# VH-VL binders against RNA-binding protein 26 (RBM26): the designs that were tried, part 5

Target 1, 75 residues: RNA-binding protein 26 (RBM26), of Homo sapiens (Human) (q5t8p6r532to606)
Amino acid sequence: TKLELRKVPPELNNISKLNEHFSRFGTLVNLQVAYNGDPEGALIQFATYEEAKKAISSTEAVLNNRFIKVYWHRE

## First folded at step 16 (VH-VL; from i06 with heavy chain W101Y F102W)

Design n02
Fold by OpenDDE, last read:
Structure n02 (fold): chain C 75 residues (1-75), chain A 120 residues (1-120), chain B 111 residues (1-111)
Amino acid sequence: as target 1 above (75 residues)
Amino acid sequence: QVQLVQSGAEVKKPGASVKVSCKASGYTFTDYYIHWVRQAPGQGLEWIGEINPSGGSTKYNQKFKNRVTMTRDTSTSTAYMELSRLRSEDTAVYYCARDHYWEPYGMDVWGQGTTLTVSS
Amino acid sequence: DIQMTQSPSSLSASVGDRVTITCKASQSIDYSGESYMNWYQQKPGKAPKLLIYAASNLQSGVPSRFSGSGSGTDFTLTISPVQAEDFATYYCQQSYNLPWTFGAGTKLELK
């Protein structure tokens, strides 16, 4: 249910913007910016696997930025 | 097997409109942006615009002064570019090309081009 | 818009030669450690063919005699050794920001 973002510009790497973008895929239960010491990283957690899968499967550019990448989070 | 096949040559008068088609095959159409690029006779390449994989978003070169409309039909794996209010300067070969949604690493597959001649 | 200044506009070479083409962007096209510079080859009557992406990555199916280098604003395409089939026009292109823009092209001719 967790996705990890990379290469998020600082100006876009905030809870408000990320919540606005990813909430369209489902219910967010956790959202962390500057995740894991990476100022360009973020952690997004959905309530269900299906929601997370929907988000990562989207071909839409995150926050209209094609450089932002979405990965399954690995613990 | 991966290819983009464009519609045939067009001859138009100034002020008219043209709609070029680009049919994709051999790959997942919805995983790629479609770009349109033109090349006037003896000139370089000029980016016209892009349409995202879902077709829900388009971005055009402002040079075209809102004369361009790009669409795509998932059911037929076909992309379209319409250029209106044609001018003689629009005479060129028009190309469609794909660009994977994951990373903007250029256009790796191109259509064969569509020649547009605009003349009074 | 990002301007791409490509040089030279034309050059002559012989088979076996080493050729370099330069492209300068009006601003940096680097993003998070990658440079979004692409190189294309175009032959008369044909669509462009992608050679290099992200400044230095060889596109699948492209011969290893083609190589790209550079970062920031300055980039170079190298062909070595030049083969008979390499005589064509080459274009640089940035995919960092919209609108995507191309260099004016370099025509490589047989000496």
Scores: ipSAE 0.871, ipTM 0.958, lowest interface PAE 0.6, mean pLDDT 97
Fold by ESMFold2, look of step 16:
Structure n02 (fold): chain C 75 residues (1-75), chain A 120 residues (1-120), chain B 111 residues (1-111)
Amino acid sequence: as target 1 above (75 residues)
Amino acid sequence: QVQLVQSGAEVKKPGASVKVSCKASGYTFTDYYIHWVRQAPGQGLEWIGEINPSGGSTKYNQKFKNRVTMTRDTSTSTAYMELSRLRSEDTAVYYCARDHYWEPYGMDVWGQGTTLTVSS
Amino acid sequence: DIQMTQSPSSLSASVGDRVTITCKASQSIDYSGESYMNWYQQKPGKAPKLLIYAASNLQSGVPSRFSGSGSGTDFTLTISPVQAEDFATYYCQQSYNLPWTFGAGTKLELK
């Protein structure tokens, strides 16, 4: 259910911007910017696994930026 | 194997339009951007634009913005580039090339090229 | 647009030589510690062939006599030792910003 973003430009690493991109894949239940003290990192949590899977499987550039990376969050 | 096969040579008059096809095979079509690059006789390479076949989103070199349209058909794994209001300066070889969506690490597979001649 | 200044425009070499081609970007093409510089070889009548990606990574199937280096704005392609089949034109290309741009090319001729 949780996705981790890396290489997010700090000026784009905010709740409004990330919500604009990710909410079309499903319902966001948690969104943490500057995750783990990394100004380029974020955590995105969807309500369901299938929504998260849809988001990570997309080849659409996050915030129109091909350098932002999406990974499954490991706990 | 992995390949991009382009449509054949075209001869056009100024003011006409051309549509070039680029058929992909041997890989997952929607995992790679398709770029179009041209090369005028004896000249270097010029990037025209790109399409992400997954959603069909495009970006164009502003030099061509109002004259170029890129599309794709995922059911046939084919990308298209249409160039309108042709001029003699558009005489070139036009290439399609793929670029993996994960990282923009350049274009690893190219089509054979399509020669366009624009003459009155 | 990022201008790519490639040097020299042409160069003659013998088989066995070491040759160096340079490419200078008008601004840094680095993102998060990677340089988005790619090198292509093009032989007459053929499409370009990717040699080096991300400044220094050798593309699969490319002989190890080709190597790339550099970061920021200054990049180098090295061919050592030059072989007869290396006669071609070489292009640098940045994939950092749209529009993607190429250097003007370096023609490598057998002396």
Scores: ipSAE 0.600, ipTM 0.905, lowest interface PAE 1.5, mean pLDDT 94
Fold by ESMFold2, last read:
Order: structure tokens, then C-alpha cells, then sequence
Structure n02 (fold): chain C 75 residues (1-75), chain A 120 residues (1-120), chain B 111 residues (1-111)
């Protein structure tokens, strides 16, 4: 259910911006910016696995920035 | 094999419109942006815009924004570029080219080009 | 828009020579330690062909006599040794920001 973002510019790494993009894939139940001490990192949790799968399978640029990367969270 | 095949040459009068097709084969069409680039006779390369075929989202060079429309049909793996209100300055070869969505590392496969001539 | 200044505009060489083409971006095109500079070769009547991506990476099927270097704003394409099939026009291109932009081109001619 959890996705990890990397290479997020710090000026875009805030709750309102990330919610603006990711809420179109489903309901966000957790959103942590500057995740694990990384100012370019974030953690995003959807209510369901299918919503998270839809988000990570999208080829659309996150916040119109093609350099932001989306991965499944390790855990 | 991977290829992009474009529609044939067009001759148009000023004020008309043109729609160029770009049929992709040999790869997963929705994994690659399609870019359109033109080259006027004796000139360099000019980026017109891009489309992400998975959702159809587009970005256009502001120079062309109100005259260009890019679309795609995922069932036929075909991208389209329509340019309206044509001017003599639009005379050029128009290319489509693909670029993998994961990293913008340039355009690794190009179509053969479509020649557009705009004259009275 | 990011302007790409390519030098020289034309260059004459013999087979066996070492040639260097430069490209300067009007602002840095680096993101997280990678430079988004790409190089293309174009022969008359043909579409451009990708040679180098991300400043220094050789595209599959491109001979190792082509190499790229640089970061930030200053980039170089080197051909050594030049072969008969290398006489063409070369373009640099940034893929860092939209609109994507190209250098004006460098025509490599047989001396």
C-alpha cells in the first residue's frame, strides 16, 4: 500500500503538492514529506493496494517533473 | 523490430491545416513519450511538443500552443500531430520520435519524416 | 527557454583526424548528478540518430570512436578517429526542461 518517492525537489516536497498529484489515484491515508531524513524523499500510503498499484503503474510525470521517481516502499 | 512510420508528404495552402500520423510498432507504445520535431529547409531542429500515450497528456512549445494538437490512438499504436492556420514558415520536415518515460535520455527512435510544403 | 550554443558551425577534417564539437547551455542542465545533454548525428535526407545520451553514455550500436563529456553548462562531443561515414551534421540537445532545445548544428565536412 506504500509508495516511496525519490528525487523530489525540496520546494515541491510538501503535503499539499503531493496530495494534489496523488489523490487522483485513490484515497491517501498517510503522507510523510522529507521521509527518513531525506529532503528529496517522501512516503505515500493509499487506502488499498489497488490504488497504490494504479499510482506506481502510471507513466505520467509527478507534478510535471519527469525526474521524480516512484518505488514500492521496502516494507 | 522497433520503428515509427509516418504518413506521406503534404502540400497545403496558407490557412489550411494538416494532420500527420506516426504509427509505432515493435515496442510497448504507452511506455514512451512521442515527441514532434520539425526542420525547415537548411535549418536546424525545433521541438514542437510531446504526448504521453498512456493518458494522452500533452505539452506544447508555446510558439505553437494555439495551433497544434497532439493526440493518439492506443488501439492502433498511432500518434497524431495536427497543425492549423498554416503559414509559409511552416514548410519543413516533421518528425515523430520516441523517448522512454522513465528517464528523459533523448529520442532513440525517429520516424522517417513527413515533408510539408505550404505555398500559395 | 534554455539556449544551446554549439561551436563550430562547420568544420573540415580528414579521415583519421580527431575532432571536437562543443555545446554550451544557457543554464545548468544537471539534475541530481546527471546532465541531460544528448547528441545526434544527421545525414542529408535522413532523420537524426541518437549518439550520446546523458552527456557521456554511448547509445547502443554507436561506435566507440564517439564520446561525450561535460556537465553543468559545458559539453563536448569527440570523434576520434574520424571515418568516412562520419561526415554529417551533429546536434546537441537538452532534455532537462521543456521546451526541449537543440544547438544550431555543426556540419562536419571532408577536407
Amino acid sequence: as target 1 above (75 residues)
Amino acid sequence: QVQLVQSGAEVKKPGASVKVSCKASGYTFTDYYIHWVRQAPGQGLEWIGEINPSGGSTKYNQKFKNRVTMTRDTSTSTAYMELSRLRSEDTAVYYCARDHYWEPYGMDVWGQGTTLTVSS
Amino acid sequence: DIQMTQSPSSLSASVGDRVTITCKASQSIDYSGESYMNWYQQKPGKAPKLLIYAASNLQSGVPSRFSGSGSGTDFTLTISPVQAEDFATYYCQQSYNLPWTFGAGTKLELK
Scores: ipSAE 0.621, ipTM 0.904, lowest interface PAE 1.3, mean pLDDT 94
Fold by ESMFold2, fold request of step 20:
Structure n02 (fold): chain C 75 residues (1-75), chain A 120 residues (1-120), chain B 111 residues (1-111)
Amino acid sequence: as target 1 above (75 residues)
Amino acid sequence: QVQLVQSGAEVKKPGASVKVSCKASGYTFTDYYIHWVRQAPGQGLEWIGEINPSGGSTKYNQKFKNRVTMTRDTSTSTAYMELSRLRSEDTAVYYCARDHYWEPYGMDVWGQGTTLTVSS
Amino acid sequence: DIQMTQSPSSLSASVGDRVTITCKASQSIDYSGESYMNWYQQKPGKAPKLLIYAASNLQSGVPSRFSGSGSGTDFTLTISPVQAEDFATYYCQQSYNLPWTFGAGTKLELK
């Protein structure tokens, strides 16, 4: 259910901006900016797998920035 | 197999509008941005704008000052560009080209081009 | 807008030569250690063809005699050895910021 963002510009890497983009795909239950010490990283968790799948499958640029990458989080 | 096929040549008078089509085949249409690029006779290449067929979002070169509209029809895998209030300097070959959404690594497939002539 | 200054505007070469075309961006086109510089070949009456993407990566189906290098603002396209079919105009293009912009082109004439 967790997605990991990379290459997020620090000025866009905040809860308000990320919530603005990702809430359209479902209910966010966790959102961590600057994840794992990376100022360009974030962790996003949806309530369900289907919501997370919808978000990662989207081809829309995250925050109008085509360089931001979305991956499945694996730990 | 991957192909972009554009509509035929157009001749227009100043002040008119033109709508060029770009039909995609051989790939998942919604996975690629469609860009429009033009080339005036004997000149270089100029980027006009882009559309993401998933959702239909667009971005335009400010040079065209609301004279351009890009649309798509996902049911026919076709992108469109409409240029209005034509001027003689709009005479050019107009290309559509695709660019994978994951990374902006340039345009790997181009249409054959559509020649537009605008003359008084 | 990012201006792309391409040089030379034209050059002549013989089959077997090594040629270098340069392109300078008016600002850095790097993002997270990758340069968003692409190179195209265009023959008369044809659409452009992508040769190199992200400064140095060879597009599928493009001969290995084409190569790209550079980062930041300064980039080069190298053709070695030049073949008769390489007669064409070459364009650099940045995909870092909108609007996407191209160099003015370099016409390669074979002798």
Scores: ipSAE 0.541, ipTM 0.897, lowest interface PAE 1.8, mean pLDDT 93
Fold by OpenDDE, look of step 16:
Structure n02 (fold): chain C 75 residues (1-75), chain A 120 residues (1-120), chain B 111 residues (1-111)
Amino acid sequence: as target 1 above (75 residues)
Amino acid sequence: QVQLVQSGAEVKKPGASVKVSCKASGYTFTDYYIHWVRQAPGQGLEWIGEINPSGGSTKYNQKFKNRVTMTRDTSTSTAYMELSRLRSEDTAVYYCARDHYWEPYGMDVWGQGTTLTVSS
Amino acid sequence: DIQMTQSPSSLSASVGDRVTITCKASQSIDYSGESYMNWYQQKPGKAPKLLIYAASNLQSGVPSRFSGSGSGTDFTLTISPVQAEDFATYYCQQSYNLPWTFGAGTKLELK
């Protein structure tokens, strides 16, 4: 249920922006910016696996930035 | 085989509109952006705009934003570019081309081009 | 808009020669360790063909005699050794920012 973002520009790496973009895919139960000490990283957790899968499978550029990458979070 | 096949040549008068089609085959249509690029006779390449994989977002070169409309039909794997209020300067070969949604690494497959002639 | 200055506009070479084409961007086109510079080849009456993407990656099916290098604002396409089928027009293009922009082109002619 967790996705990890990479290469997020600092100016876009905030709760408001990320919540606005990813809330369309499902319920966000956790959202952390600057994840793991990476100012360009973020952690997004959805309520369900299906919601997370929907988000990572989307062909829509995150915040209209094609350089932002989305990965499954590895615990 | 992966290919983009465009509609045939067009001859228009100034002030008219033209709509060019670009049919994709041999690959997953919804995994790629579609770009449109034109080339005036004896000139270089000029980027017109792009439409994202879902068709829900378009980005146009400001030079054309008030005259160009890009659309795509997933059911037929076809992209369209309409250019209105045509001018003689719009005379050119128009190309569609694909670009993978994951990374903007250029346009790896191109249509054969559509020649547009605008003359009074 | 990012301006792409390509040079030379034309050059003559013989089969077997080493050819270098340069492209300069008006601003850096690097993002997170990648340079978003692409190179195309175009022959008369044909659509452009992608040769190099992300500055130095050879597109599938393109001969190894083609190579790209550079970062930031300065980029180079090299053809070595030039073959008979390589005489064409070459374009650089940035995919870093919209609108995408092309260099003016370099016509490679047989000497």
Scores: ipSAE 0.776, ipTM 0.941, lowest interface PAE 0.7, mean pLDDT 96
Fold by OpenDDE, look of step 18:
Structure n02 (fold): chain C 75 residues (1-75), chain A 120 residues (1-120), chain B 111 residues (1-111)
Amino acid sequence: as target 1 above (75 residues)
Amino acid sequence: QVQLVQSGAEVKKPGASVKVSCKASGYTFTDYYIHWVRQAPGQGLEWIGEINPSGGSTKYNQKFKNRVTMTRDTSTSTAYMELSRLRSEDTAVYYCARDHYWEPYGMDVWGQGTTLTVSS
Amino acid sequence: DIQMTQSPSSLSASVGDRVTITCKASQSIDYSGESYMNWYQQKPGKAPKLLIYAASNLQSGVPSRFSGSGSGTDFTLTISPVQAEDFATYYCQQSYNLPWTFGAGTKLELK
């Protein structure tokens, strides 16, 4: 249910913007910016696997930035 | 095989409109952006615009000042570019090309080109 | 818009030679450690062909005699050794920002 973002520019790496973008895919239960000490990283957690899968499967650029990458979070 | 096949040559008068088609085959159409690039006779390449995989978003070179409209039809795997208010300077070969949604690493597959001639 | 200054506009070489083409961007096209510079080859009457992407990555199916290097604003395409089929026009292109922009091209001719 967790996704990791990489290469998020500082001006976009905030709770408000990320919440606005990812809430369209489902219910967010956790959202952390600068995840794991990476200022360009973020952690997105959805309520369900299906919601997370929908988000990572989307071909739409995150916050209209094609450089932002989305990965499954590894526990 | 992966390919993009474009519609045939067009001859238009100034002020008219043209709509070029680009049919994709051999790959997942919805995994790629479609770009349009033109090349005037004996000149270089000029980027016209892009349409995202879903077709819900388009970005155009502002040089064309709202004369360009890009669309795509998933059911037929076809992309379209319409250019209106044609002028002689629009005479060129127009190419469609694909670009993977994951990363903007350039255009790896191109159509064969569509020649547009605009003259009085 | 990002301007791409390509040099030289034309170049003569013989088969077996080492050829270098340069492209300079008006601003950095680096993002998070990658450079979004692409190189294309175009032959008369044909569509461009992607050779290099992200400054230094060889596109699938392209011979290893083609290589790309550079970062920031300065980039280079190298062909070594030049083969008979390599005489064509080459273009650099940035995919860092919209609109995408191309260099003016370099025509590689047989000496």
Scores: ipSAE 0.770, ipTM 0.939, lowest interface PAE 0.7, mean pLDDT 96

Design n02
Fold by OpenDDE, last read:
Structure n02 (fold): chain C 75 residues (1-75), chain A 120 residues (1-120), chain B 111 residues (1-111)
Amino acid sequence: as target 1 above (75 residues)
Amino acid sequence: QVQLVQSGAEVKKPGASVKVSCKASGYTFTDYYIHWVRQAPGQGLEWIGEINPSGGSTKYNQKFKNRVTMTRDTSTSTAYMELSRLRSEDTAVYYCARDHYWEPYGMDVWGQGTTLTVSS
Amino acid sequence: DIQMTQSPSSLSASVGDRVTITCKASQSIDYSGESYMNWYQQKPGKAPKLLIYAASNLQSGVPSRFSGSGSGTDFTLTISPVQAEDFATYYCQQSYNLPWTFGAGTKLELK
């Protein structure tokens, strides 16, 4: 249910913007910016796997930025 | 096997409109942006715009913003570019090209081009 | 818009030569460690063909005699050794920001 973002520019790497974008895919239960010491990283957690799957499967550019990448979070 | 096939040559009068089609085959149509690029006779390449994989978003070169409309039909794997209020300067070969949604690494597959001639 | 200044506009070479084409962007086209510069080859009456993407990556099926380098604003396409089939027009293109923009082109002619 967790996705990891990479290459998020600082001006976009905030809870408000990320919440606005990813809430369209489902319920966010956790959202962390500058995740794991990476100022360009973020952690997004959805309530269900299906919601996370929907988000990562989307071909829409995150926050209209094609350089932002979405990965499954690996613990 | 992967290819983009465009509609045939067009001859138009100034003020008219043209709609060029670009049919994709041999790959997952919905994984790629479609770009349109034109080339006037003896000139370089000019980017017209893009349409994202879902067709829900288009971005146009402001030079064409008020005259160009890009659409795509998933059911037929076909992209379209309509250019209105044509002028002689629009005479060019128009290309469609694909660009994978994951990374903007340029346009790796191109259509064969559609020649548009605009003359009085 | 990002302006792409390509040089030279034309050059002559012989088979076996080493040729270099340069492209300068009006602003940096780097994003998080990558440069979004692409190079194309175009022959008369044909659509452009992608040669290099992300500044230095060889597109699948393209001969290794083609190479790209550079970052920030300055980029180079190198062909070595030039083959008979390489005489064509080459274009640089940035995919960093919209609108995408191309260099004016470089025509490589047989000496």
Scores: ipSAE 0.870, ipTM 0.958, lowest interface PAE 0.6, mean pLDDT 97
Fold by ESMFold2, fold request of step 20:
Structure n02 (fold): chain C 75 residues (1-75), chain A 120 residues (1-120), chain B 111 residues (1-111)
Amino acid sequence: as target 1 above (75 residues)
Amino acid sequence: QVQLVQSGAEVKKPGASVKVSCKASGYTFTDYYIHWVRQAPGQGLEWIGEINPSGGSTKYNQKFKNRVTMTRDTSTSTAYMELSRLRSEDTAVYYCARDHYWEPYGMDVWGQGTTLTVSS
Amino acid sequence: DIQMTQSPSSLSASVGDRVTITCKASQSIDYSGESYMNWYQQKPGKAPKLLIYAASNLQSGVPSRFSGSGSGTDFTLTISPVQAEDFATYYCQQSYNLPWTFGAGTKLELK
């Protein structure tokens, strides 16, 4: 149910911005900025797999920035 | 098999509007931004704007502010560009082109172009 | 807006020559170690064709005699050896910021 963001500009890597974008896909149960010591990384957790799948399948640019990447979180 | 097929040539008077279509085939239409680019006779390439067909969101070159509208119909895999208040300087070939949403690595497939002539 | 200054505006070459075309961006077009510079070929009456993306990657189906290099603001397209089918106009284009912008073009002509 967890998605990992990479290449997030530090100025956009904050809870308010990420919640604004990702809450459109479902209920967020966890949101960690600067994930794993990476100032450009974030972790997004949805309540359900289907919500996470909807988010990762979206072609909408994250925070209007086409360089931000969304991956399934390993483990 | 992947192709973008545009509507035919248009001749318009100054002050009129034109709507150009771009029909996609051979790929998942909503996975690619559609960009519109024009080329005046003997000139280079000029980006007009883009549309993301999955949600319909658009971004326009400010040079065309308030004169351009881009839309799409996902049921027919067709993108549209409408240019209003036409002027003679809008005479050009208008291209649609696709760009995969994952990375902005340029436009890998282009339509054949639509010639617009604006004259009084 | 990011200006793309392309040079030369035209050049003449023979089949077998090595040709270089340069493109300079008015600001860096790099993001996370990639340069968002793309190169297109256009023949008269035809739509542009993508050759190189992200500065140095060959588009699928493009011959390896085309190569791209550079980063930041300074980029080159190299054709070596030039073939008869390569006589065309070449454009650089940045996909880093909107509006996307093109160089003015370089016309490669047969000597």
Scores: ipSAE 0.515, ipTM 0.888, lowest interface PAE 1.9, mean pLDDT 93

